# VHH binders against RCC1 domain-containing protein 1 (RCCD1): the designs that were tried, part 9

Target 1, 376 residues: RCC1 domain-containing protein 1 (RCCD1), of Homo sapiens (Human) (a6ned2)
Amino acid sequence: MAEERPGAWFGFGFCGFGQELGSGRGRQVHSPSPLRAGVDICRVSASWSYTAFVTRGGRLELSGSASGAAGRCKDAWASEGLLAVLRAGPGPEALLQVWAAESALRGEPLWAQNVVPEAEGEDDPAGEAQAGRLPLLPCARAYVSPRAPFYRPLAPELRARQLELGAEHALLLDAAGQVFSWGGGRHGQLGHGTLEAELEPRLLEALQGLVMAEVAAGGWHSVCVSETGDIYIWGWNESGQLALPTRNLAEDGETVAREATELNEDGSQVKRTGGAEDGAPAPFIAVQPFPALLDLPMGSDAVKASCGSRHTAVVTRTGELYTWGWGKYGQLGHEDTTSLDRPRRVEYFVDKQLQVKAVTCGPWNTYVYAVEKGKS

## First folded at step 1 (VHH)

Design d07 (framework vhh_8emy_2)
Fold by ESMFold2-Fast, scan of step 1:
Structure d07 (fold): chain B 376 residues (1-376), chain A 124 residues (1-124)
Amino acid sequence: as target 1 above (376 residues)
Amino acid sequence: QVQLQESGGGLVQPGSSLRLSCAASGFTFSTYAMHWVRQAPGKGPEWVSSISDSGGSTNYATSVKGRFSISRDNPSKTLYLQMNSLRPEDSAVYYCAKAPDYEWLSDTYGMDYRGQGTQVTVSS
């Protein structure tokens, strides 16, 4: 009920398939808008054309180009071609089902297998923290892939805590806070300093000595958040999704990219004509093959990150949401369709006195869980 | 500015073929990936097929793979969908769709604009 859960889920961005609950909102949603029955939702996984919503009671609901509902669901992971569903088993076992997205929850799944979670010892916190978080399986010994073979074992030496999939790459966070990446690298998304693909998980040496708390994979970019609240970001930046200067924004939004408005001591506005060096364009970065440290405005600490195909969203320790990158469907939530190559706070949640607790991006939309300030 | 005009739909019997066309205007057709999307009554939209800007790469939904063929003619600014071995479940309004700006990535099936649609009915 609402009294038992003071928070709500919001959606914005591309909704041309009705993939956000409350599909009467039109093709694009430019401001955070409450989801229908959002108070029941505990998990959101989004493809570009449909979204999978899992409720606290274990109901799965699909909205968009795929439709349907199922019970006894612990988790779901949506990709363009496949839907993976984790269902409650008779004991600690769970049933993993992989469906073709276009026929999801109808007929027979493409593949199914019982998954038995392993009990972990005191020295392995990953076994306790990641139960039910697809695409990593509850046993933390395998993950589900959008390509056959669907069940992919992880090496026994990897103590996986989190696994996220991009369009061509994977990121793995282990129990010690180390980050591994593998897959396609042509956009620098693996972070190893080369554009070469890696067939097996490879440790990100550039992040050694730092303890990461979270990873997020976008279409072709990557983000980590450290336990101390620092953001590291790398990969493709043609849309500004790394918060690094991009030529596409300079060409499309020259006025915005090269101008800033400041208030002086008497309250008057001062219009500046330079973004980086006064009056000079910033150097453009199309690809960042090593993790880059990103500072948020006011030195805010990050706690959560999520990535779309071309945008990035970060939640701060104080409950603010920052978004940047490609914005033409309204997925940045700034009441416009302007793309950004720098973090901007989503003012909707500040204006409504809401504290943001979670963010999940689809390829071109954004889902946010927020609670009233002072109630969390 | 951007306009997409679909045509070629109609009423056909199961097992028949249809070729859909989409005439594009208001943008540089040859620089954008294009898509076909369909929507059946009472159902959400379903992605059907995609083609790269050059026509060198194509992708299909599992439900139509081996039966449908997407192609394009950049000089005439026209997108095509050849539909063979049509089934009753293929009945839908078919829309062509333009990929968004900045699209040069092979694995995205996004759309920035779609046309008015053309009705395909497969019935005995």
Scores: ipSAE 0.000, ipTM 0.214, lowest interface PAE 14.9, mean pLDDT 79

Design d08 (framework vhh_8emy_2)
Fold by ESMFold2-Fast, scan of step 1:
Structure d08 (fold): chain B 376 residues (1-376), chain A 123 residues (1-123)
Amino acid sequence: as target 1 above (376 residues)
Amino acid sequence: QVQLQESGGGLVQPGSSLRLSCAASGFTFSEYAMHWVRQAPGKGPEWVSSISGSGGYTNYATSVKGRFSISRDNPSKTLYLQMNSLRPEDSAVYYCAAEDFYGSGEYLSPDYRGQGTQVTVSS
């Protein structure tokens, strides 16, 4: 739509360190709550204990265990140990600054470097966002890591469009829609069919021939969304974050039957219980080391995805939000603390006649941008 | 991989103090928020305290606020819990956990939670 529609950011989930989630009391928010009115937030990046908000006017604000504000900010990326900030410089160059989170925006950063973004040959009539968001640098030839070394070059043959970091792994989407992964793999999060770590970006052969539009990295799981709206998901599933069967589905605090673990031919790890009805084992999947196709309810197609440490959130083309995975602090937004091993639509946005446009997960919370459906 | 080793528990009288330690390995300790969780006999796990990766922010359960103090030493990769004015109801096995300890111990990989250290407060 060419018309400007009023939008707002909403937050829910864990806020035990004072993170802004629309609630001034308590340590968790179970239902989407509006963030401060009148702030034009264009980027939200959340760590476990603090959140960084960037406004379209270029102001950065920190909320939670880290606090403070800075001007001339184009982008920010929050991790528990480090805050990376991309600042506007005089001229076409930008300044990348990396602070220790504990001393963020005070004194000298731990590291700083001028970054010259690659010139965009085409004019920008639509006001499109620049290619590459932190942790990927605007030059698309390096990224910022929360672990030393902080500046990490990418091989010249990679034409990176998007890069996302999990707790131990990285996902890269290139200009052709190919997906690469590297880092820790012990939970299957690299998607190569093994639990081995990869030191360098490795092409996900299982997705070859498909064109991906987006990647998202959780703590120990991975998601990509194709240009046709299909979801592929892999990695760790102990909390149901892959929308595959798990033991965390609504047990009412009752003890579960003892389990046995089996390894499938595709490398999936399946756990079974001896107490299943009719004597048949009840399957669960703890680790999925290859990309698995996930269907949303009613055949809805996906356009955006974001992952927390143990939950997943997906926005559909029609503006609905689906969440699943670990829900203990209300990060799924269903007005309860129940974990889910299947996608469930967040009814709050439907009830308020809001169309969801963006979602960004912190490790244990969720931030959502939504606009009013065209009314009156 | 994530490994955590708790120590410092024991049998003490009410009103006594204990300091628990947790030695961490297998991850970049300073980048992870850490917590102490306890489990009393016949009860589920209870969150006790948390500390941010930098150590700049701490949080406490209401039942221990003002009596317990959480701290960390990032260079030595060690988490601490200083417990003062101990009460019989503080008796439990105490576990440290990286930020990814989310649920009941029955559902966790051993790699994400240490073996625990027993604290018994009796009179």
Scores: ipSAE 0.000, ipTM 0.288, lowest interface PAE 12.9, mean pLDDT 79

Design d09 (framework vhh_8emy_2)
Fold by ESMFold2-Fast, scan of step 1:
Structure d09 (fold): chain B 376 residues (1-376), chain A 121 residues (1-121)
Amino acid sequence: as target 1 above (376 residues)
Amino acid sequence: QVQLQESGGGLVQPGSSLRLSCAASGFTFSSYGMHWVRQAPGKGPEWVSSISWNSGSTNYATSVKGRFSISRDNPSKTLYLQMNSLRPEDSAVYYCATLYSRSGYFPHDYRGQGTQVTVSS
């Protein structure tokens, strides 16, 4: 049975540009902090320096290095270079506008296009309003890319339901629950068992026979959640973001150095600069090139996943939040800056008797929607 | 070259316990997740349990959760399934499987020959 309770959005992690709406605590937020009250947020999309918040009333508000507001907005997707906004038209048509992030919502967009709604289905999966969310367009025949050309068509045969973009790769979930990936593969993020790039969507054969309900793309890692609540995760693990053993202390030093440049050009540098393993090598996984099954502590089932550049967050069926990976900005929400190579429950929400319903990661921060847990 | 050899099946009475083994060869066993899948006559394959490469995570089908336990011994390259409180509906051929193949996929890739489990009085 459906049950509505008062809810609120929380933010934590990097907030050096004030990009966490109303959190107001400076450069790092180490514990979940309430966002500004009175805003009914239904969509959060975060870039490294700014965040786009869309309300159920159709207002878009930008917070951080980009600022501004717009009305009649149905969806927004934030990246380092551009902001894509889906606005309601005077009729059933929607207007897609793509703005340069530095001049978001000011002047003319870089590109704009009318998007015709797909034929209304008899079945409307409750909660999707009309279609999937950006960067997948409502027509499910194209998506928005952060690099030109901005409009990327998709073959109709793909029957796309969800599309998520990482720094160099894409993940697509189709109507049948199959997963496709393409783009850069140097960190194993495509999941095909090789490190080769794929120019076109390629079916993840390793997941055939399973029905996926959700996909999430991080900077260089990938996650999917099955209809039955199982987590599959693959890609880059230098920060422990796959919940597989990593180099720990040595990696933390190199992570800080790489953060200064904001790019990992080649993971081999981290592997060689880290401490040498003398004698028997300690077991660690830097790259996982095919899906690995991950179970949460206490056998909890997963329902939602979101990835930052170097961390992972998962919501369970029972409303708990687990986070792991690179934690130096407090984006794991554990009241510290410790990175983790295993899932850990965010105790803040348990202590406050809150049930987590949604999670959205930016590259270095985390946004959570939680409702009060009633006594029943 | 990849080989999976299941063993340990047999005829047991309801309520009994049985332990299945799967000996792996031809690939780096310690680097791959492993799965148990079963198939009863006239039915499709049913996923039973999975274990990660380092035993850090295990998962079970709802029908067997609390009764079955999956484990592995990487030095001996062996996967195990401990089955407790067996029921007639657990009767099936049990297969071990991996996602080793770069061109194949679970559950149809690198599955062994199977071991028959029959739970009957």
Scores: ipSAE 0.000, ipTM 0.137, lowest interface PAE 17.2, mean pLDDT 78

Design d10 (framework vhh_8emy_2)
Fold by ESMFold2-Fast, scan of step 1:
Structure d10 (fold): chain B 376 residues (1-376), chain A 123 residues (1-123)
Amino acid sequence: as target 1 above (376 residues)
Amino acid sequence: QVQLQESGGGLVQPGSSLRLSCAASGFTFGSYAMHWVRQAPGKGPEWVSSISSGGSYTNYATSVKGRFSISRDNPSKTLYLQMNSLRPEDSAVYYCAKGSLDWEEYYSTFDYRGQGTQVTVSS
């Protein structure tokens, strides 16, 4: 869907380092809040302590623990340790710069490389046409890693369209809609049915026969969305980020009231956890090592997904936003700090008659682009 | 099931160095900021140092700045505290703590600190 209406960026979640999340004073924003600089932003990339904003005019602005601005920017990718910036060159070349995050846009970058377009022809022209987002480089033959070596080549046989990085793993979507994963697997985040690491990209055979349109990597979980709008999710679920049953989330998602505790006269205690009234406690799933099909409430089709370290956000075809997982800083946008192990619609956008077009999660915050419904 | 195990404490002379270690299990170590907290006899817990989940940002109590260095090794799930130029007032039980990125707040209480390791600096 081409966008023809004026829109705005909204932020919510953790902002304890001064990250721009709208009207938030202090360290967290619990409800979607309009950004002051939401005009003309085309890319948002967030680490836990700072956010990088790229405008359609090619300006890069940093907000949070890192600050500063730069011109001639085509793209930026923020990680905790490193900032990768793609700048327009004087010719057809783009300049990739990798900065230490704490000194981003000041002094010399840690590493820089000219990115030269491949000749049109046999070197994956479809991948070049679809490449446009770091950490995948425009040539679709390499990606940027937050750990040395910073430049990592991809096998020529991989017709990469999209590449997303978690804390320890990578997901790659190819031109045919196939998904590959590699890296650390201790939390099931690779989806191969084991907890073993993979040094090289490995095809997710469980998804063969399905055509994926998008992938998203969280800290230790993975998501993909099919061309038909189905969601597949796997990996770590200790915070409910897979929308699978989990134990008492009060262990990690601290809230004011966790559970009722009764004290006996002998000093012993009886804990009462608010479970389902209709039966025994649901089975706990800590790790899901292979893709699980996730249905949204009301059978809505998904079109976009983004993952934080411990939460998940999905945009539907009708422009609704669903979030779930760890909510301690308000990153789910439900006007509270409660963690959820099931998808919940963010009512703010419905109530304001806004259609959600994009979502980008930082580790502990969420950025959303939305447009007014029914306006020219 | 969160578990933290501190080690490396001992009895040393003023001016000496010690390196404390904390082995973590039961959670995704690389997702969390980690902290060192100490408690001297008859006093409440005192925050000593914090490190971000990826190790890029560190902070220190003013009393230890320039003498202590916090680091982490995410592959081995281990947190470290290098303590140099130790003073008698550094004597305390040292705890590592799984925390959040709320390092703008005073770190007086943590739910998942380990059993601690005793550091005694005495002549």
Scores: ipSAE 0.000, ipTM 0.152, lowest interface PAE 19.8, mean pLDDT 79

Design d11 (framework vhh_8emy_2)
Fold by ESMFold2-Fast, scan of step 1:
Structure d11 (fold): chain B 376 residues (1-376), chain A 124 residues (1-124)
Amino acid sequence: as target 1 above (376 residues)
Amino acid sequence: QVQLQESGGGLVQPGSSLRLSCAASGFTFSHYAMHWVRQAPGKGPEWVSSISGSGDSTNYATSVKGRFSISRDNPSKTLYLQMNSLRPEDSAVYYCAADHYSEFGLDTSEYDYRGQGTQVTVSS
């Protein structure tokens, strides 16, 4: 019944600090490139200057501005300022270690704490707490923050399934498929229709009645994917990362017209060219403060999403990868450095007869797990 | 007006040390990752070292790792390269370069700004 096909991890985008994409090449990789240690990797977490790889055997390897390896690792989460590592402890407990990124895996961690898995049926008679991945802790009762305090408990009523952190905001997916957001909101990234910050998790009422399967946080934008394969996206769009109309690279073209910013009835901010005379110019959306439904070309269903600082990547049910947003380091994987304000399929995987199964974006690069179609 | 001005090069003996400096002006220095790139006669440019805008993340080419140290002083808008245990193979023109890496939504191309270079010659 189950086929186990050989898969491989691929990387593309920025690697100017020697991140595993093209270490020894240059600072950018514009087309998906196989990683040397790709087949045994089960977790990739990328900061802008380094990447953490965790293998199925429990080895952690750092690549880029941080380097080194460690054993007995269950999970790792990379941020620019710190590295969080979850290591096997004695008995059922795990040891959470938070390292300064510049001295990761060397000397003493900045902070360490034993994390004890909760016994079945604790304060949850349903006993269905899913194992989380960092920055969400395995017991789904707390998460790791890149800013002190590093350990942040979640309200007991909040049954977290997934938690993702942007530059200034957080997204949480609960066991019922509801989405919560909090943190900075100046770029509309919280999705509540305002630009105001939220100090604690707030339910996205605009998504009520829909069941979400996935959330992804970019630098200043947000994405979720429903169980039915629909994409909802909101936040900052000045690089086209929401797949909504923007000026993109056209800023350096014929820019004689001045743009005007208008607020839509739904709270989105729309910029228009200053030329209401001499033709009707297309509107540009700079900020989208409510979730917007995004259709992929050909009506494809989405199953996975990941966001960089200014780009977005989505995997379809059929195993295709679509990317869009800021592309100047090649992080969109289209074999060029062109930024896009529309989803475009990464043809490399189609041409190589590969089915994409996972995507993980760093701020300026993209990592993809793909398997061979048909016979392995 | 953007300017990068390298200095500190010269003729030194093998095994000695030099400190290169790059004075930056005309941009928000702390928002830019900074790089040292060198070019020897008859060779293409070789990346040497990089440092993040905050100064906390550094990386080095394999050929210089353990011998060279990159640092920056954001208040004075100056980038440094401390070169120890110099070898004849380190002889090159050294260039200072900037890329924009920003938490605030500014994007730029690779090596937005490059200086005029400073000559390092390691010979007896």
Scores: ipSAE 0.000, ipTM 0.195, lowest interface PAE 12.9, mean pLDDT 79

Design d12 (framework vhh_8emy_2)
Fold by ESMFold2-Fast, scan of step 1:
Structure d12 (fold): chain B 376 residues (1-376), chain A 123 residues (1-123)
Amino acid sequence: as target 1 above (376 residues)
Amino acid sequence: QVQLQESGGGLVQPGSSLRLSCAASGFTFSSYYMHWVRQAPGKGPEWVSSISESGGSTNYATSVKGRFSISRDNPSKTLYLQMNSLRPEDSAVYYCARGVSYYGTSGFPTDYRGQGTQVTVSS
């Protein structure tokens, strides 16, 4: 990153605690809405009831069921029970503080420790933190857990680049682009082909030979994006969050362009059935225990992904945002509350001539950073 | 009734080439991702390659990248795997497999697999 183009953060979805910095009207925001003007946000981490915003100036602001502010912050990670904050020191050292969410930034933290990060490159001092983000610690030797013990060491052999936590599971991306998972597996979210839990990081053999660039963990589903822009997704699908067929959407009779009625020249009607329905109807998939390859409409390459509890969001190389899954709080951003079991482009950003650069999902809401096309 | 029928396997010497074909029927071939999976005796199945419904995106296992090429011909409902510079460790039964598909999505494991075609690389 040499220079940033002017941009803004947007929020949509559940806002019943006021957690979206003025982007909402009441409990739900159905269309992308700008967050409070003039806040130079570089990190958003969202719990279901509050959100942590970190600015480029190092200020942390909490909005929602937890409130408060703190300075000298490099990073923050919000969960329902805990807030983890990484504070800047006078040198390269950082202070990790873990707070109970209900008393965040007040009194003494539940736990605190100095963290020595990996040596920073001096060639790009204005760049983003290259050591990754919470819940992975800058030292890449441990991560923060929302359950005691809060500090979880990683095996010495693991060269972690990224770590993401779901409600019951963890995903780790290593320096070689390999993916590991562990934790609860009862919804297929570990991707090993079983529903069994794993106590230690286990290599996802189904992805061996592919180089992953990013991982994202939802409540009970998992996503990774390859360096070539392919999406792999697995886990729980009762809300369509994997973009695989659900019972509910099929039973509603909404086929999402799967069947059309055509009129013949003589005025007679025919039902036209296309795609997967011809001779081989799509299965109803509640759980996908292995990575499934997902192709976006029009063959778009993915570069970033983020997951909520029951929805998924992906940013393309061309700066478009696609969302799908459970939408009843408006978290898909399509100006409605309809759930989708297929990727749909968020037209708001196209219509406003905005290029999407980042997406971060909370459990029931979505935050997006976008810049104007052709402007600096 | 979904059917996948592989062909093109055989006994070849190291360094040789083979082209495998898979004829699909009983479903809308152009709406599914397709995969090649192989299995050597006493080993589990190993994913080899994948191709999107249009043929615009392809992926390969590291062990075959640069040597194998996957392609498809939607009008003839046929999937292909061009295998070059074959090695003894490529010896396996090769299976054509349909991805679990919905709006271009697919995955491994697959929902339907063919009978397989034997490839043996030996001097």
Scores: ipSAE 0.000, ipTM 0.130, lowest interface PAE 18.6, mean pLDDT 79

Design e01 (framework vhh_7b18_3)
Fold by ESMFold2-Fast, scan of step 1:
Structure e01 (fold): chain B 376 residues (1-376), chain A 122 residues (1-122)
Amino acid sequence: as target 1 above (376 residues)
Amino acid sequence: QVQLVETGGGLVQPGGSLRLSCAASGFTFSSYAMGWARQVPGKGLEWVSYIYSGGSTEYQDSVKGRFTISRDNAKSTVYLQMNSLKPEDTAVYYCAKDYSEWGLYDEPFDYWGQGTQVTVSS
């Protein structure tokens, strides 16, 4: 048998359409629950009502309000209105197909285009360069948008490594570890210190001099993780998804002083203290328009992040999962439906002696890949 | 498919109250701002109120202090509580889903319901 450790995917949160590969699951799953066994999943992309699962063998399976399967699939990206699928084409070309979600994998796609994959590692002999994932195309010179025009080119100077889409904004990580943002900004999600929209990718000047390893976009908030394991987070906080004090969770914010380190447009830092320490109203943060440094409990280093519409999930270097934000469907995985405005470790994986390797959030649910910690 | 179904309209006397409800389906309700707009006879279509995904609210000056917008994300429903109604509030009221697109955040709504009639009898 292969010497690789067996892993399993887990799902929790909203499952009202059966979108978590499990018959008989209720409307909500409050604790991490194993997905159907026997599926070698390498990519999960979730909308609110359906989920797209891609296997290492090239099978795409849809579960939930959209259903169906397809072969020769290299990647898939799910949104409420559209499903983008990247399929193997003749020669080095891949075929990008964009489907209306309600008719996904049936009849003709809404739109299709041949795309050239990214170079096969001329400058990456060990396979160390990260392959592009939808919505970033493998060529790393264009991405898929949920609104027409569906194919959007990137400036030739941008050496894109990762691209993530929120409800109204985009985050791009380049090969040098620089972060760019554009799109709607009214919730502070672009991180430029204003609430103004940007039509083209704009460098986050507040992060200059720092090298980012990962970006994640939520509905109206943004996260990046540095090569050194630091978390920077900004945007909308009405559900506590930035781990900053919020009016909607006032009791948790009012009695405990909190400190946040905010990065200005010139990269300078501003340290804030939260809580109702002095003055009549508590200093609640509804919008954070600049990246803020977030510390995890126990000083753990972050390596992966993913965002739902109103929640955040982070994987540590040691394989722990932390979640916070809106939790009313159980998407935080704490065996309850309580929303949190601070990171909390998901104890399920610790109790089961599992090491978390990946996390992917849908709008209202969370998918986790974990492996056994001990050799046996 | 996106669906917005308004209920709660009707005939009411000046100074009275009505609560409109909008049941939403086919999208991630908690992720979108929702609004109410009205078509007033002789004035055309006008925006009334807006509730952001996080719960922050905005109101047209003519209804500020009288109307309250709220949402229940667990029920995928947005509400408009209308107090101290005036004859000039007579209109068809539409529930609307926010417009989500790159650089076009200033366009408030991309989907509209069929509307519900509110008549304030003088």
Scores: ipSAE 0.000, ipTM 0.172, lowest interface PAE 17.0, mean pLDDT 79

